# VH-VL binders against o27280: the designs that were tried, part 120

Target 1, 266 residues: o27280
Amino acid sequence: MDSMNVPEVLEIKRIVEESESVKTFIFSWDFRREVRPGQFVMVWDFRDEKPMSVSLIDPVRSEIGISIRRVGEFTDRVHGLSEGDLLGIRGPYGRGFELMGRDILLVGGGIGMAPLAALADEATARGMRVDALVAARTADELLFLDRLEAAGVNISTCTDDGSCGFKGFAHERLLTLEENHDMAAVCGPEPMMFQVMRILDERDVPAQLSLERYMKCAVGICGQCCLDDTGFRVCAEGPVFWSQELSRVREFGRYRRDPAGRRVPW

## First folded at step 3 (VH-VL)

Design r1 (framework fv_libevitug)
Fold by ESMFold2-Fast, scan of step 3:
Structure r1 (fold): chain C 266 residues (1-266), chain A 124 residues (1-124), chain B 110 residues (1-110)
Amino acid sequence: as target 1 above (266 residues)
Amino acid sequence: QVQLQQSGPGLVKPSQTLSLTCAISGDSVSSNSAAWNWIRQSPSRGLEWLGYTYYRSKWYNDYAVSVKSRITINPDTSKNQFSLQLNSVTPEDTAVYYCARGIDYYDSSAFDIWGQGTLVTVSS
Amino acid sequence: QSVLTQPPSASGTPGQRVTISCSGSSSNIGSNYVYWYQQLPGTAPKLLIYSNNQRPSGVPDRFSGSKSGTSASLAITGLQAEDEADYYCQSYDSSLSGVVFGGGTKLTVL
């Protein structure tokens, strides 16, 4: 048994600019410490530490990639770094996605495509047929399209403003798709995920959903991470959940919890 | 530590049904991180994957095309085991049968724990 | 017949390097990960290599895997008498939607 909770200082090997607000930082990784799609790492810039999705898992090249959206002081500092600079990385943490069956539907919104891009790589390497519905507010916010295409994924896009693909929301686009799948994986804003889950449930497609807002709970910095009605421990059992687990939770898609544990409407 | 133990008859007559059971200890047959497989080995066909059962939101199974019309793999959560039934056996079904746990390393086909094997002879 | 092709036999002397090949097509090795198993006489197969080149805990570093195009190889360095066994490669075949194995290689340590 090898358990490490201390950040390892790693050199930034490559940086990929995914959009004006998102970069993927690539590091050499020793795969004796296994990483799965859907897991996250803690990124330390020697002043602050934040959870970030693992978006690239490449055991053949011995590399992982971590995709970071620029949204505040920490991420602004990290985005200012260059190849050769150092970051602390610890993990991985959390429950990853599981792949079963012959075909999978991926439904991602915004930065939620980051863990799904890693999953798409694994699913295609396994020989699964992969369909991805990539959603964003505008065309400029669609992520990983070139990477998904290179992996052989069948891509559908939608934007709220109609600047690329279907004009509308992810769940509206999903209603126009007639294909059946053995499973689905969904990651994005919780209201989007709730609507998508309901459609997939009606179609009897088992889905895994990533509640990325709870990633830091898995490392103990969020306090008690419980969902309403069930006493379900998101920090112990997440961030990835099956749709059957979430269908019993009255909070999912309706309420969230603030840092004090109070219910707040979406 | 996870262990798989097989049981069932070693001799089956042609046209009868072959039935084997795999008992699981140290893990649950309804584990969300595992698939429960049957694999056989014969001199004529080598290693051959037969099928699996697994639990996620509900029970699933899938089977190799070569046996799909004759095979059923069933879980039993109360006994923490899973079984194989293969109908209408012929001498070509003579093999060592293994149950195995598939884990999701990078697909469900990484077989990390195997049963001891059961030699099944279909008399000719 | 086996979907993946291995040589039926291989041999070496103690301390040498031995390589066992596994050949497939674009629908299996060409697009999917490769796994390797060691089978000692009278025992079940044991997972040796997963995801082309990764070792489970407890497998000596003398064993390594590689993949190029539609072919994969298992390399054993510092060959030891205890390595005498049958070795099997495995992949997933997208056209069959199922797990496929190689025919096996009997490794003899002289």
Scores: ipSAE 0.000, ipTM 0.406, lowest interface PAE 17.1, mean pLDDT 82

Design r2 (framework fv_libevitug)
Fold by ESMFold2-Fast, scan of step 3:
Formats: sequence, C-alpha cells, structure tokens
Structure r2 (fold): chain C 266 residues (1-266), chain A 124 residues (1-124), chain B 110 residues (1-110)
Amino acid sequence: as target 1 above (266 residues)
Amino acid sequence: QVQLQQSGPGLVKPSQTLSLTCAISGDSVSSNSAAWNWIRQSPSRGLEWLGRTYYRSKWYNDYAVSVKSRITINPDTSKNQFSLQLNSVTPEDTAVYYCARGIDYWDSSAFDIWGQGTLVTVSS
Amino acid sequence: QSVLTQPPSASGTPGQRVTISCSGSSSNIGSNYVYWYQQLPGTAPKLLIYSNNQRPSGVPDRFSGSKSGTSASLAITGLQAEDEADYYCQSYDSSLSGVVFGGGTKLTVL
C-alpha cells in the first residue's frame, strides 16, 4: 500500500576519507525536506538498501553527509564508488536527538560518533558548551576529532589498547570527567552505552541513546526490533531513546539477538 | 524454527539440466533480511558458492562466475521455496548440493540454516 | 583451487589449544567479515563463528575467532574428541562479487 517513500537519485559530490575503513559521502540536499541529527537514511546502490546515519547537516552549503564503515558486501561496493557516481537516498527516518540546557556531553564509540558529530555541529551553532568523549578500540578508529576540534568542542579520547588518550573503556574514562551536564547523547556498542547510562543515571543527567543495531528494520515489518520487557519497536520509535525508557528494558546491554533471533549474552 | 527441505534427482546424465528445489518453513522466501543460496561440495573443490536469490523491493540474483552461463536460481512465493537449474552438466558437476539461508547482520552474511544436502551424480 | 587458504589438516590431543588459519587478500578478508563452519561426517556445515568473532547460541565458548589484516584464525581451547571435524572459513570477495570459502581443514583429535 505505501508508495510514498521513493529514493531520490543523488550524485556523490565529495568523498572524505575518515579512516582506512570509514568514508563520508557528501550530497547536495534540498532542505525543504528537513533532516535532524540522530536521523538516518536508506542508501540504495540500485541493488540493495542499508540504513546509514546522517553525519553532516549543512543548510548553508545545502549538503548532507553520510558516513559509511566498510564491513560487508554492500558497504564494500559503496566504498568502490567515486565522486560523480550516483546513489539512491530515501528518508530521513527515525527520531532525532533533542537538545536541552546549556552544557551537554556526547559519548561516541567508533562509527557511533557519526550521528553525534552532526549533533555537535547543531549544539555549537546554538552556543551550547559541548564536551565529547570519543572512544574506540585503537587510535586509528577514533573518528571526527578534527571536525569536533574545529567546532570548539572540548574533546576527551579513550582507547581500549591505550594508543590514544585514556587506556580503558568509555565508562571508565567518564568516571574521571566532571559531572556537570544538562543532558547527554550516547551512541556506540550497546554494552558501552549501558555502562555509560548507569553512570549518567547516578549523576542525574538525562541521556539520549541511539540504538544503531536495529536501523536495518527501518521500513520493513520486523519483530526483531522489539525489546523484550517493554515491546519497544526501535525502527518505529527509535533509534534514539531516553535513558528512562531503556532502564526498564532487561535486554538492553545484557543480550543481543543472533541471526535466528535467539538471545545471546554480549 | 526455520527449516530447509531439499528435493530433486540424485542422478543426471551429461548434457542434461540438473534441477533441485528447496522448501522453506518458518521464514518467507521474500524476507528482506535473508538471501537464499545454493552451495555445493565435492572432494576436489571443497565448498563452492553457486549463487543466491533475494527480495529487496524486487527480485535479484547473484551467480558465481564459474557457473554464471549455465545457472538459474528462481524463487516461488506461492510455495515458499526456491530452485536451482544448472544446464549442460558434466561429471565435474558431481557434488553434494546444499540450499542455505544467508542472514544479514548489518551488511554481513552468515549461512545460519542449511538443507540436508542432495548428492547429485553426473554419469551415463 | 580455493580463494582462501587453510592448512589441509590440523591435529591435537584432548585439552590442548589448536588454531586453524585462514589467509586471504585485501579484496576478501581484508575488507569483509569472516565466518567459520564446523562439518561433522555425513552432515551439513554448521555455523560456528560469524562476524569475525561472534558465537551463535549453542556454540561452546571454547571456540573463538579472530581477524588481523588479511588473515583470520579459529581457536579451539580444551580440545575434545567431539571436535574432530572439518572446519571451513568463509568471506566475501569484492573482486569476484561473490562468496568465497577456504579449502577446509580436517581436524584430528589424537
């Protein structure tokens, strides 16, 4: 029945190499169709579609950017494209982040920093004070540091192997940072987000968390987007949720689903 | 619980067409998160992926270069199954043939459900 | 032959740690996830490891996967007689636009 969601065919205007495995694809965008940080689009290579977070929103230049990590068949094909090639873009979809207060904290892990980079741009444009904790397994996987620095963001880094900044996990680094924020936004691996959420809850900092793993269900019928205890449908009501909503979900941070839909501990 | 059940002949003469069918239960052949694969196994070549069919707004097929000129993989939504046709078979096509579900894990595919396998011998 | 290279055989004694290697190139393992399958005699392959290092429900934690550069490995700790089987690695090859498998490793428990 629904024929209204049709991909728009757009030319790749510019490609930015963010790391060996991540590229940002930049397109001209008509901002009569509004895009907000935390939303995603379906990227179509004229064969398959995958959900990708919007990482750049620039109304002044009339551009959006989509950051894509090379992890499989589709993303490998897309990474093989050049400036001037075409991709289909459908959307945007999903619930975006809400900004409140004056001082905010961003906590990003790996590619999860992509939607938070767009949020950082909006927050700094509004005159907010932004602290970002950027976490990855290794220094080479830390993303958007130059862009965040150029925007005036106060940056802390954390790597599992200690190759850049604090040696350890994001939540361990967070314990050494000041407690004074009006809100937080968090995006990254679910176990990281769960540990970070617990600390922010103890500090009475309201947090928004983006559950990227379920974006693949964006427009299809899917039972696997439902969270066990609450019946939340990430594709319909996400990907961004408040910490109060997620604190009542037993599955969050403890279990994932394998390809067959069975619960597996993280 | 997802299951794949194979059917088809065990003996095919050289130059004829090999035809096998895989019936799906517990999932839909038109599922947007799955691809339906044929994989064969022989002592000389090991495991060989032959191709797949999958639904993403429309039907797509991918075929291995080595068989592309001879192979067709077709879905049947009314029966919830998919088939393999391999034309102009030779003794080198003798193998155990498996159907398998490839499930999409954020742009990676794992073959998580396999059919029982069908031994196909090509001889006169 | 196979696009991904595995040793044709491996062996160990009960309780030992055994590793099985899988070597590829930048067009396959270097840019794509790796999967591992266990095949017992007379049965279809069973998914053992997906996305480099993840275990499906029902797979013992004695099995683990890893990937570095263009190579991957399967590790089996606390080797048991029941682990005697053929093991296959799998990836996607962007140059071939297709799925590729290793040649298989026959693991013997001595």
Scores: ipSAE 0.044, ipTM 0.583, lowest interface PAE 6.2, mean pLDDT 85

Design r3 (framework fv_libevitug)
Fold by ESMFold2-Fast, scan of step 3:
Structure r3 (fold): chain C 266 residues (1-266), chain A 124 residues (1-124), chain B 110 residues (1-110)
Amino acid sequence: as target 1 above (266 residues)
Amino acid sequence: QVQLQQSGPGLVKPSQTLSLTCAISGDSVSSNSAAWNWIRQSPSRGLEWLGRTYYRSKWYNDYAVSVKSRITINPDTSKNQFSLQLNSVTPEDTAVYYCARGIDEYDSSAFDIWGQGTLVTVSS
Amino acid sequence: QSVLTQPPSASGTPGQRVTISCSGSSSNIGDNYVYWYQQLPGTAPKLLIYSNNQRPSGVPDRFSGSKSGTSASLAITGLQAEDEADYYCQSYDSSLSGVVFGGGTKLTVL
């Protein structure tokens, strides 16, 4: 019997303050339920249930971590919790990242670094060389720099305001970086991911991109999660897609859908 | 097409209970993607959120601190509607009352569909 | 008094750019999304901007939203006579555990 669709009530073992607006909640995890970077779980505070990417996968310590940015009522309530408090966790769900080759480029914007931090750990453990481009609006919003450094990742930063690293956007910084990666993984705001994808396509670097759009129950009634011209469902087919798959989606990077299903420009 | 239709009396005496109903068409009151809100508007206080009801495995209510002791918002799944009861009304409760759907991926706070509004006058 | 502060009035002439401010604190605008509504006389408010800077279908691109720190702004470019209305900002307040609105701005097109 697979109990993946039943929430498990887990104690918050540890909380890491990643920034003023981001916390990582760490739970003991039984790795007989496999979790892979790029997958998400449904987090239940006994009132609302929301999808969150897994940001830490540590079989040695038998722990998973879930990084949550404070952006609304649900995340505000969760941020108010303390070590020892309880949350319901259901999953994991979705398609995770696939690793290939010897060298990988990670490009993350804001909270999009969360699933990429888990991927960095896996890539490093497999002996891959990892380059990470970490982007944010300001220096204080750059995430996981210490963790990436401890893992042996080669880090480049950029901030919109120039407060740390390159002054400018992720795609502008990417143009100044080496072109010789076997693959890339990208997660962040869709306009950023679209620009990055185009550069990687020109360089003939296969890329996987994580789309964290509307996600309901991953068992497959998710009309609001559909991508425009292809009918892909983020929760069923994603959230991780290859760039070749996304190149056929006219909507990607230009439009999203509101909860009523209407096209809305970024 | 989602529509909200309000009904209820426009005149209430001080100390009585104000009761309004909002009928939903084109969506379900038990939709996991929506929250069902009451908002009022008066010249003296402007727009004021009163509370909401919503279904997430079970029913929940959230109420504004200013009215919490006097307010009840109840869903009715059989009639696909939700109601407002506000007890012990005073002239300060005179306002146009709106029901509204909150819909958003994280907190259901974008009020994208509104009822027509009901002017409620509290006077003896 | 409203929790979020807006100027009570604003004015402009056709074709002009007008901005309406909304000021809050770290517990509301600082940590949460901002929404904007347009209200024509005798009608319910209409959602104009959500999630700080997004437009629902049917809202002209002349309307845009922005947020910086604990403040937000609604910008209207190419002002038209039909834009004469009341405008309200909205956020969530973590310290109140509730939805909060600005006091409203009456925009007059001269």
Scores: ipSAE 0.000, ipTM 0.497, lowest interface PAE 12.8, mean pLDDT 84

Design r4 (framework fv_libevitug)
Fold by ESMFold2-Fast, scan of step 3:
Structure r4 (fold): chain C 266 residues (1-266), chain A 124 residues (1-124), chain B 110 residues (1-110)
Amino acid sequence: as target 1 above (266 residues)
Amino acid sequence: QVQLQQSGPGLVKPSQTLSLTCAISGDSVSSNSAAWNWIRQSPSRGLEWLGRTYYDSKWYNDYAVSVKSRITINPDTSKNQFSLQLNSVTPEDTAVYYCARGIDYYDSSAFDIWGQGTLVTVSS
Amino acid sequence: QSVLTQPPSASGTPGQRVTISCSGSSSNIGSNYVYWYQQLPGTAPKLLIYSNNQRPSGVPDRFSGSKSGTSASLAITGLQAEDEADYYCQSYDRSLSGVVFGGGTKLTVL
């Protein structure tokens, strides 16, 4: 209907290999279509369309970046593309992060650092003090460390196996961090986000959490979706939610569903 | 506020069925935020988790591999309680049996509320 | 046998720091949360620490938990006579698909 809802065929200007399984695809962007950290675009490979978070917003170079992990058929095809190849992009969509206060904490797990890297750029450009806790299973899965360092972010790392930084989970590392913050933004696996949210709630730090599974809800048939597993009680568009909104979603961070619909631990 | 109260016989003969109940007050047995567990304790084996039941649109149960063939844990929503049945008991099943509420987080349960315990002796 | 390994006993005098270890493997402590319980004689176990290092309301801050790799520890600072009890660690084992406990540590306050 407008420029947001019609895919524009864009040339891949640059590809950054972030890790063995993650690439950032960089495109020229017309910033008449404003995009905010935490928003996503629909990426079309001329066969399938998938939602992807915006990981780089660079109005000086007139570029956006989209970071994609290799996890299936669509992402395998996109990872096979080269600079100069074409992808369809429409958007942006969804609720972005809101910045408030002077000091912000970012907590990212794996590919969840992608939307937080864009937020870090915006927060530092506004003169905020940014602390980032970057978590992954292993050192080679830690993402955006060089970019965060270049932006002036104070970085802490943790890995499950201890191959870089603190040995343990993100929430365990967070408990050893003593500074308080005016707000936090969190993105990563739901069990990690749930535990981090609980600690931030106990510290009275307002938190925003980005949930990739709700991106399609934001572009649903009626233009909205419900978070509520009891039906029709809570309707919100993702992917970014305040911790107050997520505290009412019984499944958040506690359980996933197997193919039979049974509740199972993550 | 939440309390668990156990009841059942303390003496069972070998080959019989051990049966205990746990009455819940201050919470619902069908609460989506809790799992309802049986745990036993003996000098020879220490603390052993036996299994749990929980409600999430329907009832589910999980049982420890060591007792899976002999154990049933059943909720009763009308009485707000859950029970343990352990078949074909041997003297090795002699233990103090506890019911406990688990607040499940990622891959595990925190047992924050426990029943008073029931000593069950399996003897001829 | 217990899946998680604890020393069978520990001792200290009032005011000392005591640490109780809990050793596991990659299938339990290495990939899952650790919980700690205090059991006074004749009573049910009481939750002391959840999610590796969190304290429930009402547990004094002299009790703390930590986890590193496949091991966890419970630290008690400013040891008091009332701390004399059995202490148990607990985790989840993915290979057993079940909750596992340590063998317990009897703490004696001399």
Scores: ipSAE 0.000, ipTM 0.428, lowest interface PAE 13.8, mean pLDDT 83

Design r5 (framework fv_libevitug)
Fold by ESMFold2-Fast, scan of step 3:
Structure r5 (fold): chain C 266 residues (1-266), chain A 124 residues (1-124), chain B 110 residues (1-110)
Amino acid sequence: as target 1 above (266 residues)
Amino acid sequence: QVQLQQSGPGLVKPSQTLSLTCAISGDSVSSYSAAWNWIRQSPSRGLEWLGRTYYRSKWYNDYAVSVKSRITINPDTSKNQFSLQLNSVTPEDTAVYYCARGIDYYDSSAFDIWGQGTLVTVSS
Amino acid sequence: QSVLTQPPSASGTPGQRVTISCSGSSSNIGSNYVYWYQQLPGTAPKLLIYSNNERPSGVPDRFSGSKSGTSASLAITGLQAEDEADYYCQSYDSSLSGVVFGGGTKLTVL
């Protein structure tokens, strides 16, 4: 209701160090405000507000988790916080993932595994068979492997540098994996998602893609959260889109925006 | 405003095929945010979900186990409608049949718009 | 027989609180969302509650839903004469790979 548009000041209950650059912040949550995998919240440190995907949804413990990668001034400040410190949280916002079929594929790159980890929990709770392709530049950037294994997920890994699993890119690894999935969910760098989408289209596997890079824009910056030729705002329409919705977007897989809003090729 | 309008016969003989159609206005049968369902209601079985069709880059169908061998649900994008065919009917298939839109992007299981219902009697 | 179990009837007087239970298992309510429908005589069911506890636009706030473990309940506060209807719960069953309904509860307003 209107109350979801006002930040609630919450205490950091627990912090999990996922890697040198990623932490998960866990908060008590009132599940009268439902949260779904693929949705995001606005995190306010009392100076700046940034969108962050929900990576843990635990109604039994009444907790949510938000995984944050250290990439700039805001995230540096948040990483400096301790258990017991306060953050403002409002939301959830956005369209979450839809689950269908029995066998699903998750393809995550780096921090893109965060919303997919929450989706994996939901899918396994529903009795689905889950295959996850976890991709990163290096072994140190592979996230949530222990959590996925504990959930019973079938895990494949790849790293650009070959430090863990298949040496190469996610789409190259995907070509060596089983083709029989009822749906896929994909989150990571846009060039990775574009290549993965093309393979899934050829396999007739419907794909949902989360445009996480746009979610890192600040509230009120506007241009960073817009898709070029369709006029969609990620915060209003996304962040999750079906692959055919993205086929009409001139920028997807071709261009990104610099801080001034100018198109830059991938 | 979304509306569903049902049409089809009210009487079907045992062993024949029951055929119903649901015409959609105010939404598209190929909408990515919807699934298109058939649900029936009888005094003996209560409300019973039969199946659904939905478009996500291609058409998908899900069918209830109890009718899976006898049921087909087909979309028609040109007429913006979807249909039910139930083969080899018996008196136990006598029910009020509803078409319904399933929304809620999470699992498309919130049936927010229903057709008016069609009483189908299976009798010789 | 219904997969989800509801009491066949419930009753109350105007202004009272009435609750209607819905019991399932780990493969349905325990793992999935719960939905509630109101059906007036001669009409199609109307969505009353979705995703355990959310209300569609136009549904009064005196209707609320909750879920705990493998059970759910619909609460009606400030009961009114026009609430006399049949109420149905619904979930998804992972073992059946399909939508399942409760048997329905006939609510009588005395």
Scores: ipSAE 0.020, ipTM 0.567, lowest interface PAE 7.8, mean pLDDT 85

Design r6 (framework fv_libevitug)
Fold by ESMFold2-Fast, scan of step 3:
Structure r6 (fold): chain C 266 residues (1-266), chain A 124 residues (1-124), chain B 110 residues (1-110)
Amino acid sequence: as target 1 above (266 residues)
Amino acid sequence: QVQLQQSGPGLVKPSQTLSLTCAISGDSVSSNSAAWNWIRQSPSRGLEWLGRTYYRSKWYNDYAVSVKSRITINPDTSKNQFSLQLNSVTPEDTAVYYCARGIDYYDESAFDIWGQGTLVTVSS
Amino acid sequence: QSVLTQPPSASGTPGQRVTISCSGSSSNIGSDYVYWYQQLPGTAPKLLIYSNNQRPSGVPDRFSGSKSGTSASLAITGLQAEDEADYYCQSYDSSLSGVVFGGGTKLTVL
């Protein structure tokens, strides 16, 4: 089906084990329906539907990839699937990343590296210089390092436990990096993104940040993804926002909203 | 302000069916971002999740393996409530029963609102 | 028997730091988030920590959570008399396809 609002039932062509908790599911894709890095799809297991960022965009092979971290019942069921099994895919949705300038810094935490891996592919294909700061709790949770290395990306790593690269958080590592960039793209836990945004703002580096919270708005739930102060809706106006847009949002990095609109701290 | 209010019997005989109801205020039982859970607490087993019901274009149920053959959790959209039915009860089903709201939080489950609890004693 | 293992009791004096452990496996804590609940006598459990280390509104910053490998810990700094309660950890277990709880820890403030 051609409408992005109608789910297509697609066969899982290949599964890549990225880590113990992360798998990338690869599907054949008709690129007459354009997909951009930073966009997401709704993944349907015929019981629940959840938003997932596109982590691989390969027009040469006519494939897209969707990277899924196992963190609950829906993702546990999806992780139990095999090549040849079926999933419903609806989309793509949302505003993707915009590229500008000659060099870009990517800052990714955990599964947040998924949309940034797709962006890295596009940036390198465009001839940009790409530096990536990849952050995780432990070395085994660092994602897409082989893909980034193969693409010629200059990689820095940090882990909370010091098992690979700098010992500490992404923003602490960023403070030790002095190289300036024309732009940055950031995706990961919201508290991490908030700290990174502050540093990039002080350095006059324009940044795009991907907010992937409450994306059930993609199915038409008005107001559920509305940010305080600005009225932004993640599915309609995001999930990618410029740092200038987010600097006026008081809730960013401090709290999120539950389905009832109640403030929930990060 | 979301509140859960429980009602049901306090004493049930062995082999009978236990029935409890949880009334919801301040939220909708058909909210597509919440799940409605039953959890019990006994001295021998502590806190034990029994199951949930939730609406995502249609109604779904998930049940703990230990009670799956005996349990039914049903929503009632007209009364904005959900119920627990547990068949063929034994003294081991004696517990305080709670209803609770589970919030999705991007595929996470946090039980952020709980009912007051109902003590159910299974004895002759 | 509980799927997640907690010590049955813990104790401390006012002002002290106390920690409560929660041990699991790769199918639960090793792969999913950890939640903590406080239960005062005669009341329902109250969400204290979610997503390993986050606090709901109204929970004092004296309470913090952490996770390492297949284990998690709840830390209470500056222990107060009103912290005397039962504490429960929770995760999701992929092998059981269900929510699992720890056995609970009774914290006594001496």
Scores: ipSAE 0.005, ipTM 0.495, lowest interface PAE 11.6, mean pLDDT 83

Design t1 (framework fv_acasunlimab)
Fold by ESMFold2-Fast, scan of step 3:
Structure t1 (fold): chain C 266 residues (1-266), chain A 118 residues (1-118), chain B 108 residues (1-108)
Amino acid sequence: as target 1 above (266 residues)
Amino acid sequence: EVQLLEPGGGLVQPGGSLRLSCEASGFTFSDYAMSWVRQAPGKGLEWVSGISGSGGYTFYADSVRGRFTISRDSSKNTLFLQMSSLRAEDTAVYYCAKGDYSYPFDYWGQGTLVTVSS
Amino acid sequence: SYVLTQPPSVSVAPGQTARITCGGNNIGSKSVHWYQQKPGQAPVLVVYDDSDRPSGLPERFSGSNSGNTATLTISRVEAGDEADYYCQVWDSSSDHRVFGGGTKLTVL
């Protein structure tokens, strides 16, 4: 169980509008409490608490950023806040991404680009060559393109509707890209991640994948964090997993579970 | 490249205690769950205990629950098995192995013989 | 507790196909791994996730898993394949890893 369970009340220093549905909230951060790409925090609006991936880690400015997509009542309330308003932040939680080799491929879908944007910053700071495949349903849902370009990342895009870049899915675009990377990191919808993982596996590229749907169990064991026959607990062992681990999870890419624990197809 | 090094085991009296260690190198130790697997002389493999990469979850075979404690020290890249209330039936070669949950044991230590006898 | 059943021995002539079974209740719902162990040595992974092979392992090693039986298949058997073979699963109901009793493959 994670022992960081008291939220710090922090002032919203700056808000960046990433898209019509996504904002990044920036806070001053004391880096005596280390934060790694791939980790998440619990965001508390003094009514409800939800897990959010850390999308900016900037020790030079002493700032962290948390990117939030507007998808429900909690996120709607948080999107209504302004600079100077307060939020509670607990964490960080979870296993962060591990970097190895000289070349990394990032594959992100929608809001899944949030933790990968932080990873891109770390990888480029370490002198790695970074290629990013940014995928979304439409051009308006592609995230962090300007930030990735500013960091020197080689960017490829694809949209389901063809409104930007390759018309098609991430895995279809991946088949047209270079096969040689020392590692990959993947975050997005599970069907996308499953198909991307299979291609990377065939190419002998070790990959780490982030499972966002179970982050709500941040401070302990939750039945919904246990992945089928593997007994894998996302909040304790994740949310970042190696592709070799996920390839044998019966539910990965096939179905999810509702609040009652019943199987629901993607 | 990947190496799991186990110091030699020992001879212990029934009811005694012994701590085994396994020093890992060539991979990011804290990212991977680890296990202990034993093999009695002339017998098959028996899983003993497992620990998650974070150390937050531990698992034990029914035969050792309450007597053995698995732990890890990420600062030393070392896996431990503290064995207490040892029985003659615990006599075996003990292997440390890299793997978690349903994942395979892709790397094994050389094995350490533990003999429980008076 | 969950139990895996293997035949204690299988004999095969060089060049033939050896099949080693691993029986378990609803084992087809689990991922099965196979290990080869030669005398005085630590086990070596030869098949994982039912049918996948570690890098560098010969293509003649393969596996399958359905219903109540998993099978390790070794095609075109060589003298060097003589060893004990163990199947292994994770039983999520008990949070236990389970090994089969082992099968001694004799190459005559």
Scores: ipSAE 0.000, ipTM 0.375, lowest interface PAE 18.4, mean pLDDT 82

